VH-VL binders against Non-structural maintenance of chromosomes element 1 (nse1). Designs and how they scored, part 2

Target 1, 232 residues: Non-structural maintenance of chromosomes element 1 (nse1), of Schizosaccharomyces pombe (q53ek2)
Amino acid sequence: MEKERQDGLSDKHKFILQYIMCRTAGVDNEQVRELVQEQYGETATVEDVINELNNSLHNFDFKIKRVQDQLDGRLTLHFQNLSGDPVSQMATPYPPVQIELMRKIIEWIMKCDDYQYSLTTLQIQKLSRKEMGLAPSVIESHLHTFERDGWLRQREGIWTFTNHALAELDAYLHNEYESNLYECNACREIVIAGYVCDCGYCLHVYCCKHLAHVNCINCNTPWANATVIGRW

## First folded at step 4 (VH-VL; framework fv_ciduvectamig_arm2)

Design s23 (from c03 with heavy chain S107H, light chain A31Y)
Fold by ESMFold2-Fast, scan of step 4:
Structure s23 (fold): chain C 232 residues (1-232), chain A 124 residues (1-124), chain B 110 residues (1-110)
Amino acid sequence: as target 1 above (232 residues)
Amino acid sequence: QVQLQQSGPRLVRPSQTLSLTCAISGDSVSSDSAAWSWIRQSPSRGLEWLGRTYYRSKWFNDYAVSVKSRITVNPDTSRNQFTLQLNSVTPEDTALYYCARGYDFWHGYPFDYWGQGTLVTVSS
Amino acid sequence: QSALTQPASVSGSPGQSITISCTGTSSDVGYYNYVSWYQQHPDKAPKVLLYDVSNRPSGVSSRFSGSKSGNTASLTISGLQAEDQADYHCSSYTTSSTLVFGGGTKLTVL
């Protein structure tokens, strides 16, 4: 399927595509469901419309990816460019120092001790000063920008990747941090909030909502004894 | 349109390797929205999922426990196809073999496109 | 034996509703809402009717509906028509990242 095609997307398809593309941090599945029902009728589904869009978009190295939140299972849709370096694309409007800081934050999150896949504000400030010589006010400004632009999220001073960032960085993280990655055995997506058995079998929190009641299928060890991934 | 076209020997001797190819058009074997499966159907066993290959920044394979020791499902990005290799076949491997696309936007990879099916007989 | 349990056959008359059950375990049907249903006419590949328990692909009649309770998923066909005579297969994702099928149910339209 390397041959370029013109699939002749309808105006209704283009409207939904434009709606998704204009939401830089992703779009709630329910919002797209409302648009789909408005454009195609009450029985139309998001899944079918996005399937039709993706069949056309793949010819142009684009995709709409659905991401399931690792904690609560909320579905969001993300327009993704499949070509080029994701970190460079993410950081195109940023100065070189800010791009370097983003690369460092990614590294620090991925190499975090105790399976935390997150950093405190103090950790980011200490590491940024130590490795880049950045002033605290500069660090605060950059963190605010990364949060505003949808790349990092923060809860009570604890920073990690957004669902949008995980979608955009997926290839980059596999290429650079394969040995630091856990993947959910149910959905094969990267895990930053979940549980890992000593045998390596791993599940997102949402993918295994009954972990306390289930033994690991691979080694039959109780999930209640599994290592917690992430901080939430 | 997505089309899956199967090819390969329809007769295999016991103890040999069963090898089938599924050629893909209208999608890419490395599409990170799809997974590519082999499924067989016999009168005694109904439909049986055998395994899949798929690309999510790297290649993954999952295999049914019943065939895991004998099976390889392998992508070929240069020819936009994927193959089934099943080692040490017995007459019990006689079945109608399908390749199929599972779509990632549907959980559990339900199969939205199927090949035409290849009846493989394992007999001496 | 099949991993998921379906009745071997079911029958109904035109215009009636019929239901086909699909019973699994807490590691497949009971764990995820990732159940699919397929229709298969003689000498044809299966066609997906429902996915994620109750979602219909484009082109599938609203007469086909799905539900799930505990370890059992159900396919209901309302307004039964002669063309619905076929084999119906359920499938589920598992906690082992594999897929399993039911034994299949032959629907006869009387």
Scores: ipSAE 0.157, ipTM 0.661, lowest interface PAE 6.2, mean pLDDT 85

Design s24 (from c03 with heavy chain F105L, light chain Y93W)
Fold by ESMFold2-Fast, scan of step 4:
Structure s24 (fold): chain C 232 residues (1-232), chain A 124 residues (1-124), chain B 110 residues (1-110)
Amino acid sequence: as target 1 above (232 residues)
Amino acid sequence: QVQLQQSGPRLVRPSQTLSLTCAISGDSVSSDSAAWSWIRQSPSRGLEWLGRTYYRSKWFNDYAVSVKSRITVNPDTSRNQFTLQLNSVTPEDTALYYCARGYDLWSGYPFDYWGQGTLVTVSS
Amino acid sequence: QSALTQPASVSGSPGQSITISCTGTSSDVGAYNYVSWYQQHPDKAPKVLLYDVSNRPSGVSSRFSGSKSGNTASLTISGLQAEDQADYHCSSWTTSSTLVFGGGTKLTVL
């Protein structure tokens, strides 16, 4: 039984893989848990199935990545391509101008030194006009496409990365924007919604709640006095 | 499922380096949901966590304070394994050594799979 | 000395409930809800019983439950059975990204 699971992908594993692959914005971990238990029984875990899938997928420079939402801790699973330029791969169906706009939006989000890791619609409009000469209607169309395809999210005119985009761009952001990144001290993932203490200790909003602490664990300064990362 | 297979010398002289390898099957050493630890057990000291390595866009290591100056935990992605090197050993390092997988990044890394254990004796 | 304090031994009869404590500091047990419990039978590697204070892995009996108050975590085993006779170890992550274990508790079932 163990060897049959290790030596290749079963039809049940392939079904779960297809389920995840077809959902480009990610799949709720709890939905996959139910599917895994339906296919393999109560003792089967998402972790075991995904690890076995990733063992096979690694040979093709693919993986399934689990992402924890930085605000509410919801776990999602994302099919990722590990090869090539991730921005070009994200934007493969897009015209060259739209790919360039995505690269610039990533740069504008990352290089702002205001801890916000987000842009207003007005900021995107002004920067896109200044640097690319794009008309407002073209910019709006492209932003709608980025939101539809799961690369950016928007709430009340504030734009930032989705969990899917963070998963896909993770290596790219570390390579290109290392000096602009904060990493969570609890889970070691990139922070775009969280708190950074003056001592440098940094946590996602959810990681701060999960630790059940009001004060910074490293220096005991209240989190109320920390710098807020992101806009949410 | 996941299996961890340990190998390495079982006798080490005082002042030398203790080296053990943990070969992984059924998972990748670079899995972003796992961390890979070395834990030892002796009758006098009980269970003692020594250190871990894990991949999250880049490799991280964490080490116990008691061994930090003389320990290295190192992944090898090409062989799908990780190693323990413990320098300047003394008879107090005589213990049963385990490698273990900590799983579920978003939990407290419970150790769900353990190697078979290797009894290492430090003696002249 | 182990960083987390456990009683060296505990005993009970079949059908009884027993509780094993695990006491640390505000930098480990008190800092995080990342407490795990392990069962170890003679000549075997430890097996995870509980994680994140009270979560059971698949296949672990509901007779095993966990709780935490301040700097002390507790493992409770209800309806004791002969096969529960084993060593029980607690662990916790620390504020310095290290993990510490308790000294272990030997459970004897009559």
Scores: ipSAE 0.005, ipTM 0.603, lowest interface PAE 10.1, mean pLDDT 86

Design s26 (from c03 with heavy chain S57D P110T)
Fold by ESMFold2-Fast, scan of step 4:
Structure s26 (fold): chain C 232 residues (1-232), chain A 124 residues (1-124), chain B 110 residues (1-110)
Amino acid sequence: as target 1 above (232 residues)
Amino acid sequence: QVQLQQSGPRLVRPSQTLSLTCAISGDSVSSDSAAWSWIRQSPSRGLEWLGRTYYRDKWFNDYAVSVKSRITVNPDTSRNQFTLQLNSVTPEDTALYYCARGYDFWSGYTFDYWGQGTLVTVSS
Amino acid sequence: QSALTQPASVSGSPGQSITISCTGTSSDVGAYNYVSWYQQHPDKAPKVLLYDVSNRPSGVSSRFSGSKSGNTASLTISGLQAEDQADYHCSSYTTSSTLVFGGGTKLTVL
């Protein structure tokens, strides 16, 4: 039962918070929706509960971030620690050289001049050797750890950020790489998979599909002529 | 320019240690642009990479899973050479053994110079 | 048995083109563009023909070309010549920081 808010958050809110916090790679929005309906009734929404949680969590430099997959629009919820350096915090269990490699990989992904926001395994190995003097076996061990821990994803040797990493790094990327970032004009989130028109109007792949427009809303140029962001 | 010269016993008894040496000329075993591998060839298994040693601020070794518990690839900077030691050999280790250089301008995983090869027979 | 699958033999006539396949998994050929091809004549050490899928070292004939699709790499020899009769081996780097070879393909020029 709810304690009439004597502890600042109800027992029902604490249950939902603990469910999200225990799943460090993120939680499907639909699973949280079922829990919210069980606790608060059928008309309760995830959005209202998360807003109430975030009002309390902000006092402790925490928040719950909702992330929409840039290709298929699937929603996940991620518990975030806002205090200090996010790269150091996500990499707390790692040795110093591995933390430095993570910072370098973030930089290399963000400063891709080809709009790909991704790196091949070969690119990571060549850059890691050139800038850090790391051996291929050391690099591959660290990459495996980053993939296992949910910070990077790899498909056919192409590496980029997970949705969890994007949530954790959001403030860091805005602060350090503002000039290298594209933001979606529909949802205002960072774009690593999408389209940017020559006029500067930018959309995630999912947002473009959801809006169902063949041409750019801002300048009426076909999306077929837009620059593709990301590799997917 | 680069030459790899192999030496070592051609006959080894089962359960003994197989030991081969690869002498390098035209490059340094501690060159940070090279890696030094041992590869063997048998009719039943074709070419099989065994392991390598290389220098990048410190020495590293990588070994094939099939031999990892029995193999050591060791550099010798004073003699500009590297060695293969394979412990507890069996007749299945009978093969033609090559040393080879992997060069980092070609990602380090391609072998541009090979030794002459040493046929090692393990027999009782 | 080798880690990468190659046909045991292929044959062709002078002037024709032949292709040799090298099939692995998502942990080797499919994971990286670190595929190499070697030519080996009888009683000789292997000689590199291609590195990083399709790149030729200086001195290797342009008749040798390479490609990769998914988990399969291919070596194509155009304008086949008698001296091309040899064994051909592919290799790939793996996600375990190791190297693997194919079983080899014997090319006969008829």
Scores: ipSAE 0.000, ipTM 0.396, lowest interface PAE 21.1, mean pLDDT 84

Design s27 (from c03 with heavy chain Y103W)
Fold by ESMFold2-Fast, scan of step 4:
Structure s27 (fold): chain C 232 residues (1-232), chain A 124 residues (1-124), chain B 110 residues (1-110)
Amino acid sequence: as target 1 above (232 residues)
Amino acid sequence: QVQLQQSGPRLVRPSQTLSLTCAISGDSVSSDSAAWSWIRQSPSRGLEWLGRTYYRSKWFNDYAVSVKSRITVNPDTSRNQFTLQLNSVTPEDTALYYCARGWDFWSGYPFDYWGQGTLVTVSS
Amino acid sequence: QSALTQPASVSGSPGQSITISCTGTSSDVGAYNYVSWYQQHPDKAPKVLLYDVSNRPSGVSSRFSGSKSGNTASLTISGLQAEDQADYHCSSYTTSSTLVFGGGTKLTVL
């Protein structure tokens, strides 16, 4: 009701915030657009509402981050905690061995050979057994939990980070694995699915497709000759 | 509602540093859906983009080639503002200076909010 | 000199259509669909009219439309009105992760 904010947010803002916060895998931008237009009218935009929310949330070290899917460009919104250790926050309900497995999986994904930024189920089984002595059934159980909780995604036995995990781990990955990171030259986000030209110019799969260029815009070499990042 | 409020000296002597501040309300300088630019306008050269700062997991800066050796665009997260510093100014740097928000630039959102503008004169 | 080439001036009468061109290179206008157009009235900051070549922000009249062919982008204003008298500026992203503007076009409504 108050134009000026004593507590920071209107009831309509709080409704949108709660909607986003309750969805740990992220919320489709289109779905939030419908809610925003319902609450604020036809000329209201998701961007304006999210910016108003973020202005207040920053006082508490929270943020809503917009993420574009690296393969299909779908936009999702993710509630983030900017304070503390992201890996511990992700793994709060897990026993210590499972937290250690998550830290190991993050390391293995980040340091994998040949730009893969992904692991097969077999690779995870082999590494977990070798480095932690875990039984296959225990590893399978933990992987299922990580997938269920939205930290890892699996497609045809290939495991990598979800968009939610990338949002949550963003600062952590830059702090711990800077030398292992590629960033998209179009959108400046971390690349785990994309192409890197021999000249070093790098794009997400979607950014490359969206720009509709057959050749690298930096050196004019065909993208068909670029190194593939990720498996998908 | 995003609002950009500019401040800084309007008169700078040749060889000194031109320094302007842009205070942000209604958005965060570390917003991952924004980039924060300085743009100047003069009768002879029209609009010139000078540089930007933005946060995408870490801070990035991009600068126009013509000013790259003399320019710094810096964010201040604690005060929710960003600054322009342009070193070794000459009379050719006399212009109307704007700060602006480029929203979600990589998705094609251009400069949707502008500061009020600051006319900076470089003379002794 | 500006990086993007625009005509210095264009003119038209109320109700007519006019088109303003913006010509760059394969490293800017030709490289991406990240061309924007701005309207500027005297003593005012520029206002965005179009982004991504042809997209209109909320509140911008459908009389403003955009297109791009190769290294040239175009702004068309249909149903010209007296209030359209202003300066029009194009901008484009570049392969060097920078932005460039055109020289601006003064529109006179006769």
Scores: ipSAE 0.012, ipTM 0.597, lowest interface PAE 8.6, mean pLDDT 85

Design s29 (from c03 with heavy chain R56D K58R)
Fold by ESMFold2-Fast, scan of step 4:
Parts: C-alpha cells; sequence; structure tokens
Structure s29 (fold): chain C 232 residues (1-232), chain A 124 residues (1-124), chain B 110 residues (1-110)
C-alpha cells in the first residue's frame, strides 16, 4: 500500500506485520521474537517493533495487541481491526444466523452466574434451541467452526473465549457488558480466569501466582478466601 | 405425584379476555426441569399449542404465531400456579383448554401431566 | 390447519399391527428427534405414549414403538387390543422454539 510506505514502515517491519496478519487466531510472542532478532539483531525487542508498527497502523484504525494467557502467562500477538462492529468483523465469513449465535454466546458467557464466564456444551445447546430455535446438529457444527477459527476454546465440554476473542472483543465487551466485567489490578486486562477479593481487588490466576501474594495487597484478606472467576 | 388443577370462567363474550389459572401441586412452577404450557383442542383444529413459560436462570415465554399478539402466559411463584390470558376473543377461540407440564429439555419437553381441561365457549 | 400430517383414521383387528405416520418438514420433524406421541380416550386428557421419537415413559406397554425417517415419524402398535381404540396425536418441536401437533388419527379396533 502507498500510504504504508509514506508512513515510514521498512520492508522488515512489513515482513513482521504480514507474518502476524496471516495468523488470524494469533501468533506466539516467542516466534515473533525469533523473527525480530533475525531481522534486526539480538538487541531488538518485540515490544519496540510492535510499538513502531502500531504507530503506523493507528492511521488505518488497526492495532497489534499483546495478550497474556490468564492461567500460564504465555504471550500471543493479535492483529485487530478497531473500526466497525467487532462481532461482525470477527464473524465476516459466517451466515447471519451464525453471527447471531456468536453474539448470543458472547452474551451468555458474560452474563453467566457464579463468576464462571463459561458455558457447558449442553448449556449452549439448550440456550441456542430455546432462544434461536436452532437444530442440535446446526449448533454443534457452528461450535466446531468457532473452535476451529479460534474464537472459542473448549476443555472437557467447558466453553469460553480464546485469547484472540478477548483481544478482538475488548472494546465491545467494555461498551456492552461493563457491569459484568472484572479487570486485573496488576495488568489492567479483562479477567475470565482469576480471583476477586471481597474488597474488589482482582487478579488473573497467572498474575496472582507471579506476584506471589499470600494475602490481598489492598485489604490483607487471604487469597484462599477469594471468589474464583472462571473454570479451567 | 404431580397434579394440575384448572379454574376460570367457562363463558366469555367476544372481544373480552379469556383468563384461566392452573394450580400446581407436587412440583414447583420455577422447577428448571419443567416448562408450563397451555394447549387447546377443537374438532376443527385438533390439538393446538398456545404458549409456555419456564424458568432457566430467568423466566422465558414462547408463544404460537397464531395467538402471539393476544396471549400472555404468566407464572406466579408465590401461589405455585400459572395463568393464561387471551385478549380480544372470537367464537373461533371456543375450545377445550388444557394446562400441561412439559418435562426435561433433553427429552423435548413431553407433556407428562395435564390438567382436567376447561371447556370455554365464546358467544354473545 | 394442522402443521403435521396424520391419516384421519386407521383400523385393525385384535392381534394385528398398525402404523400411524406423522409427516412434517425440515423445520420440525426433520430438524429434531423431539417427536412425541399421545393417546387420548374419549373425555380424557391426552396421555404421553412416546417421546424423543421412540422412548417410552414408565408404564407404557412395549407394544408401542416409534421410528423416524427424514420428515416422517411413525407410531407402531403391535398385538392390537380393544383398549387401544383411541385418538393418537403426534407433536414436534420446531426451529422457532414452538410446538406443533398433527391433526390426530382415530384408531378403530374391529
Amino acid sequence: as target 1 above (232 residues)
Amino acid sequence: QVQLQQSGPRLVRPSQTLSLTCAISGDSVSSDSAAWSWIRQSPSRGLEWLGRTYYDSRWFNDYAVSVKSRITVNPDTSRNQFTLQLNSVTPEDTALYYCARGYDFWSGYPFDYWGQGTLVTVSS
Amino acid sequence: QSALTQPASVSGSPGQSITISCTGTSSDVGAYNYVSWYQQHPDKAPKVLLYDVSNRPSGVSSRFSGSKSGNTASLTISGLQAEDQADYHCSSYTTSSTLVFGGGTKLTVL
């Protein structure tokens, strides 16, 4: 693109950008680190290159977001379109009924009881039949597509957002479900796997483990007494 | 054992509201395994499902297209009952009305218990 | 009008087998295995005979069996008995989260 050239992106920057863009479900930070060091030398960091890319991408309403896995802290990089409706952008290749199902699943995950931010396969089947009248085979097919495309993850029949979905939906979730959201007090990101103290202080599972706090830093209540967020 | 006991007026004038109550014993109207339906029967139309209410984390209602603009099915947890209100009735609404329990989503909510039926005549 | 098509009547002799069909569309019978069958004797409420195409509630005779192929579900009554004389109704869940019934079939035991 002529405009990208005028914004001062080098061929090396464009190579890294294309690598990330081609991986719609996200790319491992360590893989990008190897590419960055190969292109720019051992002193170059992923953070510096991504910041330089984002300075240019901002002009086009795009961004590369780093996401930290809430359980193990693994970093992934995700290319995002910041314009328009995130759910429609995420589901561009899908028929309207499948986009509506995705929108409903997002709602059901966000509004689920007991801080679970997850649904069983049976709950999704039941809610999809009751609210949309979808056949069980159609629901099952769509769920497999959402998992394959990297929007939902499933572990022993427990479904929730992937890191890619959380990155893509971040603004949407804040706009539509602010009252249903917890944010990590350490890293400032949305929490779907973590702990919330009765005082409201909240941490991802990884952030809690990494900081190694036995008690809440805000109120000194033991983390053993905190409410668990999510199912994993 | 589950029992459904119906009550309500048996004669309704055209343009008025048909109101019936179904009292539940042996189960809770808020049981998350059950859905509570109204079904009517006439010689010309056979059995016709009208609508239901059920609890699954919140209350839901579903209604047949033919009556959707005129019908309300409401639960009453304090009295363990649910009601049918059908507005703007015509002689075509003359039928035997049943309440019924549909049980278990995964079994397709088969109607395993029925009320005794109420013959409602719509005439001037 | 009934959403599901059933024959208006069927007849058989004691000891014989009879089958009643229930034909819908891909949006009801064809969409789900949520077909139920009800038996109704005169002046009585319907009683569930089969649900989920072929499952029998406790207390229902094994003489009653069900099957489904495409958009058509079938109720088969084997070893026909005098007390089987009744009206039989099929129902199906629909893709719009509603329920529809067939027109009913009057079984006469000769």
Scores: ipSAE 0.000, ipTM 0.438, lowest interface PAE 14.3, mean pLDDT 85

Design s30 (from c03 with heavy chain S33D R56Y)
Fold by ESMFold2-Fast, scan of step 4:
Structure s30 (fold): chain C 232 residues (1-232), chain A 124 residues (1-124), chain B 110 residues (1-110)
Amino acid sequence: as target 1 above (232 residues)
Amino acid sequence: QVQLQQSGPRLVRPSQTLSLTCAISGDSVSSDDAAWSWIRQSPSRGLEWLGRTYYYSKWFNDYAVSVKSRITVNPDTSRNQFTLQLNSVTPEDTALYYCARGYDFWSGYPFDYWGQGTLVTVSS
Amino acid sequence: QSALTQPASVSGSPGQSITISCTGTSSDVGAYNYVSWYQQHPDKAPKVLLYDVSNRPSGVSSRFSGSKSGNTASLTISGLQAEDQADYHCSSYTTSSTLVFGGGTKLTVL
């Protein structure tokens, strides 16, 4: 090793892929933008690089997905495994009863039919006790684990999906709960915080704010009369 | 500070009901951080948890599968005690019976206080 | 028999370390980190030594430690003392909201 190491340029795409893949809670689009510009120059875009990576990853049933926050529109990037049932992919870190509890929580959130796509701590405890026979202390412990691992978020005891969970569960939710899902008419992603007009036109809170519309563009009904989706 | 005092018959005939009482001092049977259990011990089977009662927004009872069809664990808030009733006993129910407090709701109720134990013999 | 498997007996000399295993299934020890260990001296009620696999109640010596891997939990006693001679019992919460105990292990201090 007295000779200088003859290293070529690192595989730029592989470096960016590794950076994203190692961050299970997701990575800010702006952080990836800085890496992309450092590796490829100032005119390079995140979208182009991610599309190139996804063309390769598709052959292995993987994908990098851009996720927009339901309330503020912040973008994060998430590495996804498209193989099999994503709830079953939790089998490596979670015991079977904990996986079944998550599967049940997903069902309860999706089938609520009150447009809230969220549950209180008390609702989760009552349903878990009734349907699974779990003790309250066990339920609370599992909820904190799901929050820590980035599957559920809570604010003042109101629980719903994280952006990470929505990205990972997207295919699963479409397959199992299609009739319970709303999709944003502007961005075409799942809505758990937004508005749905009586005509069926639906927008995320952020998409509605960004478009600055007073009335539904499809039926011209005021958004003030729309059904609110989610708790926020 | 917390004391559990057991009382009840020490001899029960086969097919009859075994009934024991655990009187609590230094804590409330309706304390939301406590669960109240019956546990028995025999040389042949070791320690066996039988069941519990506890208050968390409402009363709950949990019972071991092996005794579920014939056991009742009941709280009595007015006398600050809880009871065990075990129906249709057989000689295999002969054991030293303990009541115990499980404490710390979030830790799965480890048993931090135990009664003195009552040896119950089931024989004709 | 007992739901959780423990060795019937273990022995050690003063100052030595010993380990007692507690093996269950994916529906009890493998399902939750709610494993407790109890020490029982002759003619006395059991006393809690560890809970939540490795947590010690106030007044329990740091010589007692716990761990868990898969379906097996372990109690380790370091710096073995004559007073440690006793029966040791493990317990675990189950997916059915019940508790199960191991068969117990008799520790003899030589």
Scores: ipSAE 0.000, ipTM 0.433, lowest interface PAE 14.8, mean pLDDT 83

Design s31 (from c03 with heavy chain F60E, light chain T95Y)
Fold by ESMFold2-Fast, scan of step 4:
Structure s31 (fold): chain C 232 residues (1-232), chain A 124 residues (1-124), chain B 110 residues (1-110)
Amino acid sequence: as target 1 above (232 residues)
Amino acid sequence: QVQLQQSGPRLVRPSQTLSLTCAISGDSVSSDSAAWSWIRQSPSRGLEWLGRTYYRSKWENDYAVSVKSRITVNPDTSRNQFTLQLNSVTPEDTALYYCARGYDFWSGYPFDYWGQGTLVTVSS
Amino acid sequence: QSALTQPASVSGSPGQSITISCTGTSSDVGAYNYVSWYQQHPDKAPKVLLYDVSNRPSGVSSRFSGSKSGNTASLTISGLQAEDQADYHCSSYTYSSTLVFGGGTKLTVL
């Protein structure tokens, strides 16, 4: 009976939704837990509130997605638009050439050699010049925009997806790059930082850390021999 | 309130396929924090998890080793339900079958809602 | 043969405390803090009592508590009441992305 007449959500649910929607880098799960307990009492759970929100949001082609950081396991919540082409929607304020560059960068990250799922600034500049004829200064400007808007992160000249970008692009990457994609055997999410055994059994860095096993459960090969996915 | 309603044949002959349906109300079969499981119970084996289906950008399945070669758990988003198909049944598959919602991987998929149960007998 | 080992039965009197153990391996109970406990009354589906080793769902009495050490998880029921008489089942997520149950423990309140 605390449901709103028109959409089935209470004012308290709408407050939690607004809090999450307004944070483009995502919201820490622990911060949302505090808000949920303030609104609904100490026995209320984030999981129940998010599930109720998502039941309503799916009517409008939106959802809240929980993302676990692949290195440290920190949980964040991300408001996601499920409608249309995710790359075009992420890049709505961008000119057509800049949208094309984002599509190319996504492709190059997904198809890069040695399971790296990342590109150096030099690699991006060389590929962008070769495939699109862009000048280095134009490429640099666009990369700064993608970083500012939260789609790519850069450390020491190495570029890859943010957790926010992974949330927004999740369905797109599965649809377009399934053959280039690893999934964690523990949590079933995309791996861009992790380990893959020769048998194909794959874990995020964080998921692997919690298993404390010397050998792969699937083939009994030592984890020390596994291939590293990503650069961190 | 989430409710799971089971239906399907209660008698199956050896070597045939056991098929059950679980209809969901109060939640979506494609909810990305949920997984949808089949669990059976018999006096000799106790509770036994058989498999699950769940949506995480695409549909995923996980199956118990003991039934993996014979089992399919399939979602149906248009009817908001999921099904169990167990092939090549033997009398040892006689059990009380439950469907259940497992909620949130990061909490270990606790089964917070269960169907009413369906007693399936495998006999000639 | 259940994957997780529980005592077949335990008993206690009203007001007492009892503990039920659930022992697995390093590939299930020892691998994750993803242990759940279920209460089952005759002719009813199981009901979740605890998840994530020690977390209580809304409506579950604080008399029910959980812990884990190595490959063994434990359910403790304090201040036993007649309505606690039921079967208790543990479950755990596994290294192979599957779920396993214990054999179940019948609690008798005398």
Scores: ipSAE 0.011, ipTM 0.609, lowest interface PAE 9.1, mean pLDDT 85

